# Ledger of designs, part 20: VH-VL binders against q96il0

Target 1, 167 residues: q96il0
Amino acid sequence: APERGAERRDTAPSGVSRFCPPRKSCHDWIGPPDKYSNLRPVHFYIPENESPLEQKLRKLRQETQEWNQQFWANQNLTFSKEKEEFIHSRLKTKGLGLRTESGQKATLNAEEMADFYKEFLSKNFQKHMYYNRDWYKRNFAITFFMGKVALERIWNKLKQKQKKRSN

## First folded at step 14 (VH-VL)

Design Zb26
Fold by OpenDDE, look of step 16:
Structure Zb26 (fold): chain C 167 residues (1-167), chain A 120 residues (1-120), chain B 108 residues (1-108)
Amino acid sequence: as target 1 above (167 residues)
Amino acid sequence: QIQLVQSGAEVKKPGASVKVSCKASGYTFTEYYISWVRQAPGQGLEWMGWISAHESYTNYAQKLQGRVTMTTDTSTSTAYMELRSLRSDDTAVYYCARDQSYLPRGHDYWGQGTLVTVSS
Amino acid sequence: QAVLTQPPSVSVSPGQTASITCSGDKLGDRFAYWYQQKPGQSPVLVMYEDSERPSGIPERFSASNSGNTATLTISGTQAMDEADYYCQAWRSSTAHVVFGGGTKLTVL
């Protein structure tokens, strides 16, 4: 039985964009798309008087973002690798070289590539389902904490108004 | 009761590979990540990587890139960690640990550990 | 690589309060977790998400964070609390897990 070569799952390099927002930012910043995940990172603003609940929400959002970045970086790497392998395999089967006579990279037609996309989506369908499930759960948690923070802020505003009326 | 049960101790030669198993029970395996952590004798904890329950994605420590492979078998609720090209400095107790996928809960359950000894 | 720094050892008398610190770059942006490990045993989660306590962990265990420093506090320290304590956090951008170097708590 041919030793199925351990497919070196090339993990995407950990190079998340070192986008640093301006130091004087009073709001969340969206960075440029990451080169691996193609997701835009969000830099969350940290207020001077951040409550423990606000901090928890921020940390949860940050963690979820990092999780997403890692997932899509890996997925895009896998996609690119498999796509290239597919193209090379098909060109070889056709007796075509990897480069055209003009020196350009040989490509497959749209119909041939449609087969690749269908196969790739089919192969990764379950993976994407689980990702979506986890994504929804994480975002549900975030939304829940957003609600809590909103309530806390309302309550704090009411307390401040009462204190001003009593003085 | 939630439990992670690991395979027994291993003795390997330099250059060999080791595969440690971690059988999970008492919870829905598909809802959690599995992390692997090792501890050399008298040393601290070193994170090796994590895997999603369905092998949808992995994340390995940079130091171990190319030498470590993590896999799962959902039918048996078992996680596996393979470490290749073993060296003497790979001698450690290896732990599997559960990490919640939805909320940042940390590693709430740990295996009993597997001693891997690499000796000439 | 952002390393979590812990004191190598902390000593406390029975009934006194022990404090173990964990410092790291951008730790203020991440949740801190704390583990207790006794000799020959697996680590046990004692604190999660900076200040949350798992079920079964005594109330004498508490944790807080300030800036880039997390602190585990054990009030009314008992002999049974003698162990190694590790802080842990997720590394920003890479989703790697990082542990502190560990702190040996001795109850004298």
Scores: ipSAE 0.508, ipTM 0.809, lowest interface PAE 1.2, mean pLDDT 88

Design Zb27
Fold by OpenDDE, second read of step 15:
Structure Zb27 (fold): chain C 167 residues (1-167), chain A 120 residues (1-120), chain B 108 residues (1-108)
Amino acid sequence: as target 1 above (167 residues)
Amino acid sequence: QIQLVQSGAEVKKPGASVKVSCKASGYTFTEYYISWVRQAPGQGLEWMGWISAHESYTNYAQKLQGRVTMTTDTSTSTAYMELRSLRSDDTAVYYCARDQSYLPRGHDYWGQGTLVTVSS
Amino acid sequence: QAVLTQPPSVSVSPGQTASITCSGDKLGDRFAYWYQQKPGQSPVLVMYEDSERPSGIPERFSASNSGNTATLTISGTQAMDEADYYCQAWRSSTANVVFGGGTKLTVL
């Protein structure tokens, strides 16, 4: 009885970007594009005297980044899978094999692929609309907290200047 | 008042499927995610996954990948969780919970829970 | 996968302060949430975003985060506070939710 090869379900690898910024970094670092999402991860700097508001902002940014990474990783995997299925289906319909006579991977022309892209975008239109909505709301919140943090920093600087003048 | 009302208790055989519903009220359904959490008897809370209100995207716990499907009906403000290929170790109280989409507020509202018993 | 670790049980006398810890890798990069669960009931959110208190939760409940450890503090613990307490956070990179193992608080 031939051992049916267990189709290794491509578990979305826990794409923890192995990018580690230098330990002595005093700023945010941008890593290379993630292999699944194609998004560049940001490593956020943690100041020694991080205020509660700064911490909240950092955590919001981190969460939003991870949300984005996951969304695009999944979307790209889905896209790649459906694209391959489309190509195979079309080649089969044409009576063509998956490989050319020269042994190269058979491909569809740009016009044929345009149909795939149109269909894929149509199918995923609603998904993208809701993603965009959520993305804007998240970034609005982040921007709001950025403003608060900026005000807090200004206030703290003013207090320090007053204290130095009083001494 | 914000409420999540779940479907009633289920008894299933091993290998069967169960679909639990969670009807939301008192808030704009489309602005929140729904998470599903289960709790085996005498055990802790186990997260199963979350779904966006419009079924635009889902995230399932790795342990349940391939067996769980989450869906929503925006017209009725109802979330659904289907678990397939049930095992005895799937016996648990299943909870739906609201999670804010835009700000990390945690699970601020919970359903009353649905007991699913898997027995031969 | 990063697991949130809680003590399995904590015991306090009435009027004393109870402290429940939750430790996990990179927890300092995530918001911590706390839930109270009484027997036969659904969990109730008691603390969110490390230190914020939902409306209706008594002021005796507070929480803090230091490094990779979150702490729930209950000042002036009452008999009604006897319950299981769970910490929760989002996992790094996967946006998965993770719960601690839970802590049984007993009021003696």
Scores: ipSAE 0.534, ipTM 0.815, lowest interface PAE 1.1, mean pLDDT 89

Design Zb35
Fold by OpenDDE, look of step 16:
Structure Zb35 (fold): chain C 167 residues (1-167), chain A 120 residues (1-120), chain B 108 residues (1-108)
Amino acid sequence: as target 1 above (167 residues)
Amino acid sequence: QIQLVQSGAEVKKPGASVKVSCKASGYTFTEYYISWVRQAPGQGLEWMGWISAHESYTNYAQKLQGRVTMTTDTSTSTAYMELRSLRSDDTAVYYCARDQSYLPRGHDYWGQGTLVTVSS
Amino acid sequence: QAVLTQPPSVSVSPGQTASITCSGDKLGDRFAYWYQQKPGQSPVLVMYEDSERPSGIPERFSASNSGNTATLTISGTQAMDEADYYCQAWKSSTAYRVFGGGTKLTVL
């Protein structure tokens, strides 16, 4: 009995974008698109005198980014898998091989692929709605903390100005 | 009061599957994630994965990929964790825990735990 | 895998300060969480977001996270604080929650 090779479910490799920003950068850096999520990772700058609130904001942004990366990486893998299964199923139904006479991967026409996309979008509609909800909530929280950090910075600048006037 | 109530203890044979339930109450179920954590006898805590309330997002520990499935029923505010192809080393207390979807609050509420014993 | 390392045990006398460390690569860039677990009980969140206390947790509990080390500090340790303590952090790139190995705190 041929050992059915355990289909290594391609776990989305933890492809940490090895993009390292220049060490002397005083700005957030945007990396190239991740190969799985297709999202561009942001490398957040760490100020030398980072306040606790700024640190909290940075960590929240980082966690949200990683959450988002994982969601889309998984979604893209699912999409790719289902697309391939759809193509194979349709080709089989048509009595066509997986390869053309020229040895190229057999493809479906645009109309057949449109059916796949419609079905996929319909099937994943609720998933995307809930993702969007959670994404908005996360970004709202981030924006709120951004506002707090902005206020803190203003306050600190005012205190510094007062101290300079008193000396 | 916020509560997570888990199903009772299970005894399974190697190769079998177990499905543990976690009923949530006292909060809006759809606003939180459920994480699953296990603890082998005399061992530390092991994170298994998490699921969003609407099953829109799941994340499983690499060690358990392919064997674990997490699901939710929003109508009953119940989360489920199924572990397949059970082994002796899967003997543990399994916990469900609440996790916030948008704030890093950690696992602020836990179930009472479900003992799963895998024995020949 | 970013492993969080904790000492297996810490012993303190009543009224003394207990310190439990959790070490991990770039742990200071992530939020740390702390859980208390007593024998036969479910874990209880004692610290979140590095240094925040949930409601109902005594003020004697404090935490910090800097560099590669998170620290749980229990000032004026009491007999009731005897438990296993676990740190947790978000694992970069995987969105996993990772626990430390746990620390048994004994109050002598």
Scores: ipSAE 0.777, ipTM 0.910, lowest interface PAE 0.6, mean pLDDT 90

Design Zc10
Fold by OpenDDE, second read of step 15:
Structure Zc10 (fold): chain C 167 residues (1-167), chain A 120 residues (1-120), chain B 108 residues (1-108)
Amino acid sequence: as target 1 above (167 residues)
Amino acid sequence: QIQLVQSGAEVKKPGASVKVSCKASGYTFTEYYISWVRQAPGQGLEWMGWISAHESYTNYAQKLQGRVTMTTDTSTSTAYMELRSLRSDDTAVYYCARDLSYLPRGHDYWGQGTLVTVSS
Amino acid sequence: QAVLTQPPSVSVSPGQTASITCSGDKLGDRFAYWYQQKPGQSPVLVMYEDSERPSGIPERFSASNSGNTATLTISGTQAMDEADYYCQAWRSSTAYVVFGGGTKLTVL
C-alpha cells in the first residue's frame, strides 16, 4: 500500500519582513510590502526615555500590526489555494487541460472568475466582518492612547518651561 | 458578575473524542474572544487556541492542528472545544478563559476547569 | 519558538519581598500577563499589560518589564501568596498565547 505522503500543509512561513531600520533612526520606518500579507510593516521607534504610556502605545500598535499581518497572510494563502482549485475544477468540467496549445497556463474568463469571487466573499463574509470589528476596536484603543501620550507630552513640556523660569 | 461555567469531568478511551462546553454570563459574549488552556497533572499551562464570538475566526496551537475544533453558540453564550483522537497524554484539566477584547490578549476570567481522563 | 523562561521555584520569608522573573525573546515588545494558581483552583489574573493590576488584587502585587524580562514583585509576602505563578505573552507571527513554565512560590 503506497504511503500517502502527508501533504505538508505549507504553514505560512513566519515571514516577518526582516527589514531592519537604521540604528540611528529617530522615527518610525515603513518596510516594503510583506510577501504573504502584502501589508507594509512598520518598525516603531523606541525613544531613550520612553514613558510607560508611550511604551504601552508602542506595544499596542506592534501587536495590532502583527495580528493584521497574520490575518492577511493566512487569508491570501487561502484565497490563492481556493482560486487555483476553482480554476482546475472548472477547466476539468469543460474538458480543457491545465495548459493551452501554446503551453500557457489555461485561465478562466472574467465572468467565470466573478463567480469564484462571489462565492469566496460569501463564504468568508462572517470572517471579514469579525476581522473588521476587531480592527476597529484595536484602532480605537490605539487612538485613545495616542491622545493620552499627546497630553502627557504637553504636560511634560509645560513642567520643563516652568522649571526653566524658576531657575 | 462575569462567570464561565464548564461542563463536568469526562472519562474517555484512546481514539475517542471529547467535547467540553463553557457557558459565559455577565458580559456581552460576542465582544470577546475565548481561549482554551489545558494543564496536565503536575504540569504547567498549555494554550490550545482561541475563538472569536463566531467559529469562523479561530486560531489553534500547531500541536493540536487537525485534532481540535472550537465553536460558539451565540444564542446560548456558550463556547465548545472538541478534541479528537484522544491519547493518554491528553489527560488534563481543560480551562476556558475570556480574552481581553481591546488589548493584547490576556485572560481575565477563567472557567472552573474540566478534567478529561484518557484511559484504556 | 519563543519560550518564556521562569525559575522553577522561589522561596521567601513572611513579610519579605518575592520577585519572580519571566524572560523571553522579544518580550520587551509584548505585554506580559501574570497568573496565580493555587492547588486545585483555576488560574487568576494578578497583573496585566506589564504593570496593570486587576480590581481585587492587593496592592502588594506589582509588575515591571525591562528589556526582555518581566518581573512580578510581591511586597510583604503573606502565607496566602503561596502558589504557582505563570507569566504569559502573545507570540508574534502566529498570534499564539505562550505561557512560562511556572514558578512555585513558597512562603517559609
Scores: ipSAE 0.600, ipTM 0.828, lowest interface PAE 0.9, mean pLDDT 89

Design Zc52
Fold by OpenDDE, second read of step 15:
Structure Zc52 (fold): chain C 167 residues (1-167), chain A 120 residues (1-120), chain B 108 residues (1-108)
Amino acid sequence: as target 1 above (167 residues)
Amino acid sequence: QIQLVQSGAEVKKPGASVKVSCKASGYTFTEYYISWVRQAPGQGLEWMGWISAHESYTNYAQKLQGRVTMTTDTSTSTAYMELRSLRSDDTAVYYCARDQSYLPRGNDYWGQGTLVTVSS
Amino acid sequence: QAVLTQPPSVSVSPGQTASITCSGDKLGDRFAYWYQQKPGQSPVLVMYEDSERPSGIPERFSASNSGNTATLTISGTQAMDEADYYCQAWRSSTAYVVFGGGTKLTVL
């Protein structure tokens, strides 16, 4: 009985960017584009005296980034896979091989690929709608907390100036 | 008032499937995700997965991949969870919960739970 | 999957302060949630986003996060607070949810 090769479901690699900023950094660092998502990861600086609001903002930003990285990594993999399947199926239907007589990878024309893109977008329309909605909500929350943190910093600076004048 | 009302208790044989329903009310169903969480007798909470308003946007726990399917009916504001190839270790109380997935809010409303018993 | 670790049980006398810890890898970078569950009942959210309290939850409930440890604190613990408590974290990289093992709080 031939051992049915367990199709290794390519578990999307947990795209934790291996980019590590220098330990002595006092600012946010932007890494190179991730190989799966093509998004540049940001390493957020953690102040020694981080306020609760600053912490909340940082956590929101971090979680949003991770969410975004994972979404696009998965989307890109799905796209690549489905694109390849489409090309293979279409070539087969045409009675064409996967390689040309010159040994190059056989490709479809722009019109044929337009059908693929239309179908792919249609199939993933709902997914993209949810992504966009979630993206806006997350960024709105981040922006709101950025404002709060800015106000808190201003207030703290004013208090420090008052204390210095009283001494 | 926000409420999640689940279907009644189920008794199943090993290898069978179970489908649990969760009817939501008191809020805009399409604005939130629904998570499913189970709890075996005397055990802790185990997350199973979540679904958006549309069944095309789901995420399942790795342990349950291939056995679980979550769906929604937006017309009735009802979420469904189907678990296939049931085993004795699937005996648990199953909960649906509202999840604010757009913001890190956790699960703020829970169903009453559905007991699923898998026995030979 | 990242595991959240809780003590299996905590005991406290009435009127005293109870503390329940939840530890996990990178928990300092993520929000913690806390749930109370009484026997035969559904879980109830008691704390969200590390330290925020839902409406209807008593002020004696508070939570904090330090490093990779979240702590639920119940001041002036009452007999009615006897329950199982679970921590939870959202894993944005996988979009998974992770629960702690739960802590049984006993009021002696």
Scores: ipSAE 0.577, ipTM 0.813, lowest interface PAE 0.9, mean pLDDT 89

Design Zc9
Fold by OpenDDE, look of step 16:
Structure Zc9 (fold): chain C 167 residues (1-167), chain A 120 residues (1-120), chain B 108 residues (1-108)
Amino acid sequence: as target 1 above (167 residues)
Amino acid sequence: QIQLVQSGAEVKKPGASVKVSCKASGYTFTEYYISWVRQAPGQGLEWMGWISAHESYTNYAQKLQGRVTMTTDTSTSTAYMELRSLRSDDTAVYYCARDHSYLPRGHDYWGQGTLVTVSS
Amino acid sequence: QAVLTQPPSVSVSPGQTASITCSGDKLGDRFAYWYQQKPGQSPVLVMYEDSERPSGIPERFSASNSGNTATLTISGTQAMDEADYYCQAWRSSTAYVVFGGGTKLTVL
């Protein structure tokens, strides 16, 4: 029995885009789309006097971004792999080669590909539902902390104004 | 109550493989990641990798790439870790741990540990 | 790999405050977690997200982060607090989990 080659389960690419903004940046930077996830990474600015609450918010945002990058990188890889397998399978069934006479990669028509997309979406429906749920939960938490940071900043400004009036 | 229950102790020869199981209960298995962490005798904690119970994708420590495989069975809420080509320095207590999916990833629940002894 | 550095041991008298530090490159960009491990037992999460305390953990446990250093503080240290303590963080570039080397806390 031929040893079924251990299907290299594509490990999630460890390659979060090493986008490094300029060292003297005073704002958030958006990098180019990541090659795997196609998401644009954000490099968050760190103020010199970052409060613990601001730091926590930044860390939450960063962690959520990384979570998204990993999810979509993996989804895109899975999609690409399954798409290729589908195409190859269908071409084989049709008695067609993987390449045309002109040497181009053989493709399926739009109708045949529609079946693939429908199947792929159906198969991954539950996965996407969980993703969406988690996405909302994460963003809710981030929004909550954004509110806290906003309140903290208001409070600090008020304290500074009072101190200036007392002197 | 949330519990992670691991398989029993294993004794293996060098070059063999070991597969450790971790049965989860008390929570929705598919909503969390599972990490595997090992600890050699008298040493610190070493992270081996994590698996998404829902998405079934993995991330392994570079040191263990090619030798470790993590899997999940959602029907039984069980995670598995297989380590191949065992060496004497693989002798350790192996832990499964739950990583919270909604929070920054820390390990909030741990299995009881599985001792794997690699001896000639 | 970003290494988290802990002191190998800390000694404290009962009722005194113990402080365990964890230092690492870019730790200020990551949440720190803390675990307690007693001999022959599994690790137990004692602090998460730099300063949050899980349910069931005594209030004498606290943690903070300053720059690239996380600190676990145990106020009014008790004999039962004698254990190994590990810090942990998550590396953004690789999604690797990284542990500190551990600190043995001795209550004298």
Scores: ipSAE 0.595, ipTM 0.829, lowest interface PAE 0.9, mean pLDDT 89

Design Zd43
Fold by OpenDDE, second read of step 15:
Structure Zd43 (fold): chain C 167 residues (1-167), chain A 120 residues (1-120), chain B 108 residues (1-108)
Amino acid sequence: as target 1 above (167 residues)
Amino acid sequence: QIQLVQSGAEVKKPGASVKVSCKASGYTFTEYYISWVRQAPGQGLEWMGWISAHESYTKYAQKLQGRVTMTTDTSTSTAYMELRSLRSDDTAVYYCARDQSYLPRGHDYWGQGTLVTVSS
Amino acid sequence: QAVLTQPPSVSVSPGQTASITCSGDKLGDRFAYWYQQKPGQSPVLVMYEDSERPSGIPERFSASNSGNTATLTISGTQAMDEADYYCQAWRSSTAYVVFGGGTKLTVL
């Protein structure tokens, strides 16, 4: 009996958006939706004179984005796989083929699919709760550092104005 | 004081499984991730995976995928790492470490380590 | 999987400044963490988020990041600083934690 090769769980390809903004850009760029996560990646601008606070903010934003990309890429893959399995299982139980007489992919009705969505959400409820909690905390931290950076910029502008008045 | 206390040393045969525990104290267990890191004798640190407060949210190193399972018991604030199909090259000191959960991930507190020896 | 690159060893005289580098792809977009490990002991976090120092870590420890290279600096190196040092980052593509190969610091 040929050893059925352990189906390499296709690790969601590292959704490194191949989106490269122009090298001369002085602002953040938003890419097209990623194929796996369906999230739009942001390419963050790096100023030549980036302050330590600006750098910290940028890195927090970058890591949060990547965290989100990975989470949703994996969730979407899992969802798609489980959905397909559910459909196949249900069709089989009904004595129906995977294709209709017209050769189209057999589908379940909305009511039957509602059961799948309910089960999927129930199964993944805890995972989503933890995601949401972490998402809020990450965004809170980002917002906090955005405030710090804003204050730093104001302070630096004031110092520059004072220096210009003293000369 | 924040502490991670691991289970004692284990000696296993090839093909066996080992389950290491890590009891956390001094902080809210459910608000942090736990990572597992191993170190073979005379070698560097190797990350194995991380787990949130519940085993439903985990990430394992690709090299260990299918052989490792991480779980948590929130009632006892204990993390568990099970490694199956042990080989001689799995001989290492295994560490649990607390991760910064909501910021970029680093390990601010470490367990004392658990020596797992795989020998024929 | 690409590991963060560290020099295998660094040697310094007492009172001198030790510098340990850690290089990796896109490290400029990631926070670096540094750990000290003495023989038979667990790793200890000595620097986090590139340049932040945990409580209890001496001020002689500092860290910086430039491009894709993180650097741990130990000013006025003491005999007690002799240890293995590891850098660490979070890898974006896999959500994995990645360690450097480690650097043995010897105080001569």
Scores: ipSAE 0.477, ipTM 0.803, lowest interface PAE 1.2, mean pLDDT 89

Design Zd49
Fold by OpenDDE, look of step 16:
Structure Zd49 (fold): chain C 167 residues (1-167), chain A 120 residues (1-120), chain B 108 residues (1-108)
Amino acid sequence: as target 1 above (167 residues)
Amino acid sequence: QIQLVQSGAEVKKPGASVKVSCKASGYTFTEYYISWVRQAPGQGLEWMGYISAHESYTYYAQKLQGRVTMTTDTSTSTAYMELRSLRSDDTAVYYCARDQSYLPRGHDYWGQGTLVTVSS
Amino acid sequence: QAVLTQPPSVSVSPGQTASITCSGDKLGDRFAYWYQQKPGQSPVLVMYEDSERPSGIPERFSASNSGNTATLTISGTQAMDEADYYCQAWRSSTAYVVFGGGTKLTVL
């Protein structure tokens, strides 16, 4: 039996979007969609006097973003690969070539493709459930720290106002 | 008490495969990730990859892509790491470690390590 | 070459303060973790999330981050603190997790 060559799962190149925001931006910047994940990267602004809590929040957001980018890049690659394999398999079963007489890539009809989507979703259901779970956990943590940072900022503003009134 | 208990030392020939087990106890296995880290003799720590409680969610180090497979058995709270096509440079102590379930991902508990020796 | 750069060795006298640095590209955007490893033992987490200390770790251990450099500080260093220390961070560009090359701390 020919050793089925271990299909090199083409891991999406960790293409951290090389999106560099303008150097003078005082705000978070949203880049174009990443070519692999199709997610828009956010470049987080770093204030000159970033508090430890603000830094922690920024790092949490950054990590979550990169996690999402990696997840979806891999999912999209897997989807594309499996879709192509499905199409090829079905065309072969029908006795059809991969290309039409006009030289165009042969496609399946909507009904046949619906079967692929159903199968793909079923196969990846658990993976998506766990992703969603972790997504909620991460976002909950981020939201919590956003609240803390907001409180810290309010407190600092109040202290500054008191100091100005005392002078 | 949280504990990770690994399988015993292994001696393998080049080209062979090794499968190391890591049994977790003292916590809810399905809520945490397990990372695998190896350390060659006299060398530093090298991250190999991690797995969620379910094998469908894995990330491997690029260097080991295609040769490593991580799996879990939730019924026994055991993680497995299989390394294929072993080479002499794969000789190392292999550690399983628990990753934090929440952000960020640090390794708070470690197994005792499993020595894998690859020799002709 | 380790993506995170550590000095290969640091030497301190008992009671003095040891400082171990860890530098890497974009480390300022990620959390740093620190591990202690004694000969023949598994690594032990000594610091997490840049500056947080796990339960059971002595207060003499502290950590900070400045720019792309994380620093582990051991105040009042004791003989028992002699070990290898590794920094770690999450890095998407190479791997999900990256370790520093390690620093051997010697207490003279």
Scores: ipSAE 0.556, ipTM 0.814, lowest interface PAE 0.9, mean pLDDT 88

Design Zd50
Fold by OpenDDE, look of step 16:
Structure Zd50 (fold): chain C 167 residues (1-167), chain A 120 residues (1-120), chain B 108 residues (1-108)
Amino acid sequence: as target 1 above (167 residues)
Amino acid sequence: QIQLVQSGAEVKKPGASVKVSCKASGYTFTEYYISWVRQAPGQGLEWMGWISAHESYTNYAEKLQGRVTMTTDTSTSTAYMELRSLRSDDTAVYYCARDQSYLPRGHDYWGQGTLVTVSS
Amino acid sequence: QAVLTQPPSVSVSPGQTASITCSGDKLGDRFAYWYQQKPGQSPVLVMYEDSERPSGIPERFSASNSGNTATLTISGTQAMDEADYYCQAWRSSTAYVVFGGGTKLTVL
């Protein structure tokens, strides 16, 4: 039995987005799409007097972003690999080469590719469902802490107004 | 009670593979990630990787890429870690740990550890 | 690779306050976790998300973060607190887990 070569699951290289926002930024910055995940990274602004609650929110957002980047980088790599394999296998079955007479990469027609997409989506349906579940839970937590931070800010503003009236 | 129970100690030769199991109980297995951490004798903790409960995605430490495979069996609530091409420096206690799924991920529950000895 | 740096050892007298630091690049952007490990035992989570304490962990355990340094504080240190302590954080961009080198706490 031929030893099925352990398919080296090519993990997406840890593409550290080299996006550095301007040092004097007072707001969140959105970088260009990451080359692996195609997600735009957000650089979160850190206020000079960041509260512990604001810090917690920022860290939650950062962690969720990193989780998303990792997921989609891997998913896109898998998609690209499987797509290429599908194309190659189909061309081979048709007795066609990988390149046209003009030297261009041989492609499949839209109908054939539709079969690939349908199969890929079907195969990855469960994976995407679990991802979506976790995504919603993370965002719910973030939203909850956003509410807390908003309340804290309101409270702090009220305290400052009271102190100014008492002086 | 939440518990992670690992397989017993293993002795392997260089070049061999080892597969360690981690059976989870006391919680909904599908709602958490599992991390694997190892500790060489007298050394610190080294993270190996994490896996989602349904094997939807994994993340392995860079130095272990190509040699480590993590899997789960949801029917038995068991996580597995396979390490291939074993070397003497792979001798360590291997831990599975639960990571929180929805919150910042720390390891709140740990297995008892599995000693893997790689000797010629 | 962003390494979390801990002092290799800390000594404290019973009843005194022990402080263990963990420093790392961009640690201020990530949650810190702390683990206690006694000889021959599995690590135990003692602090999570910088300053949160799991149920069952004594109130004498606290943690804080300032800039790129996390600190575990044990007030009124007891003999039973003698252990190795590890900090942990997620690595930015890779979602890797990173541990500190560990700190041996000795109660003299």
Scores: ipSAE 0.555, ipTM 0.822, lowest interface PAE 1.1, mean pLDDT 88

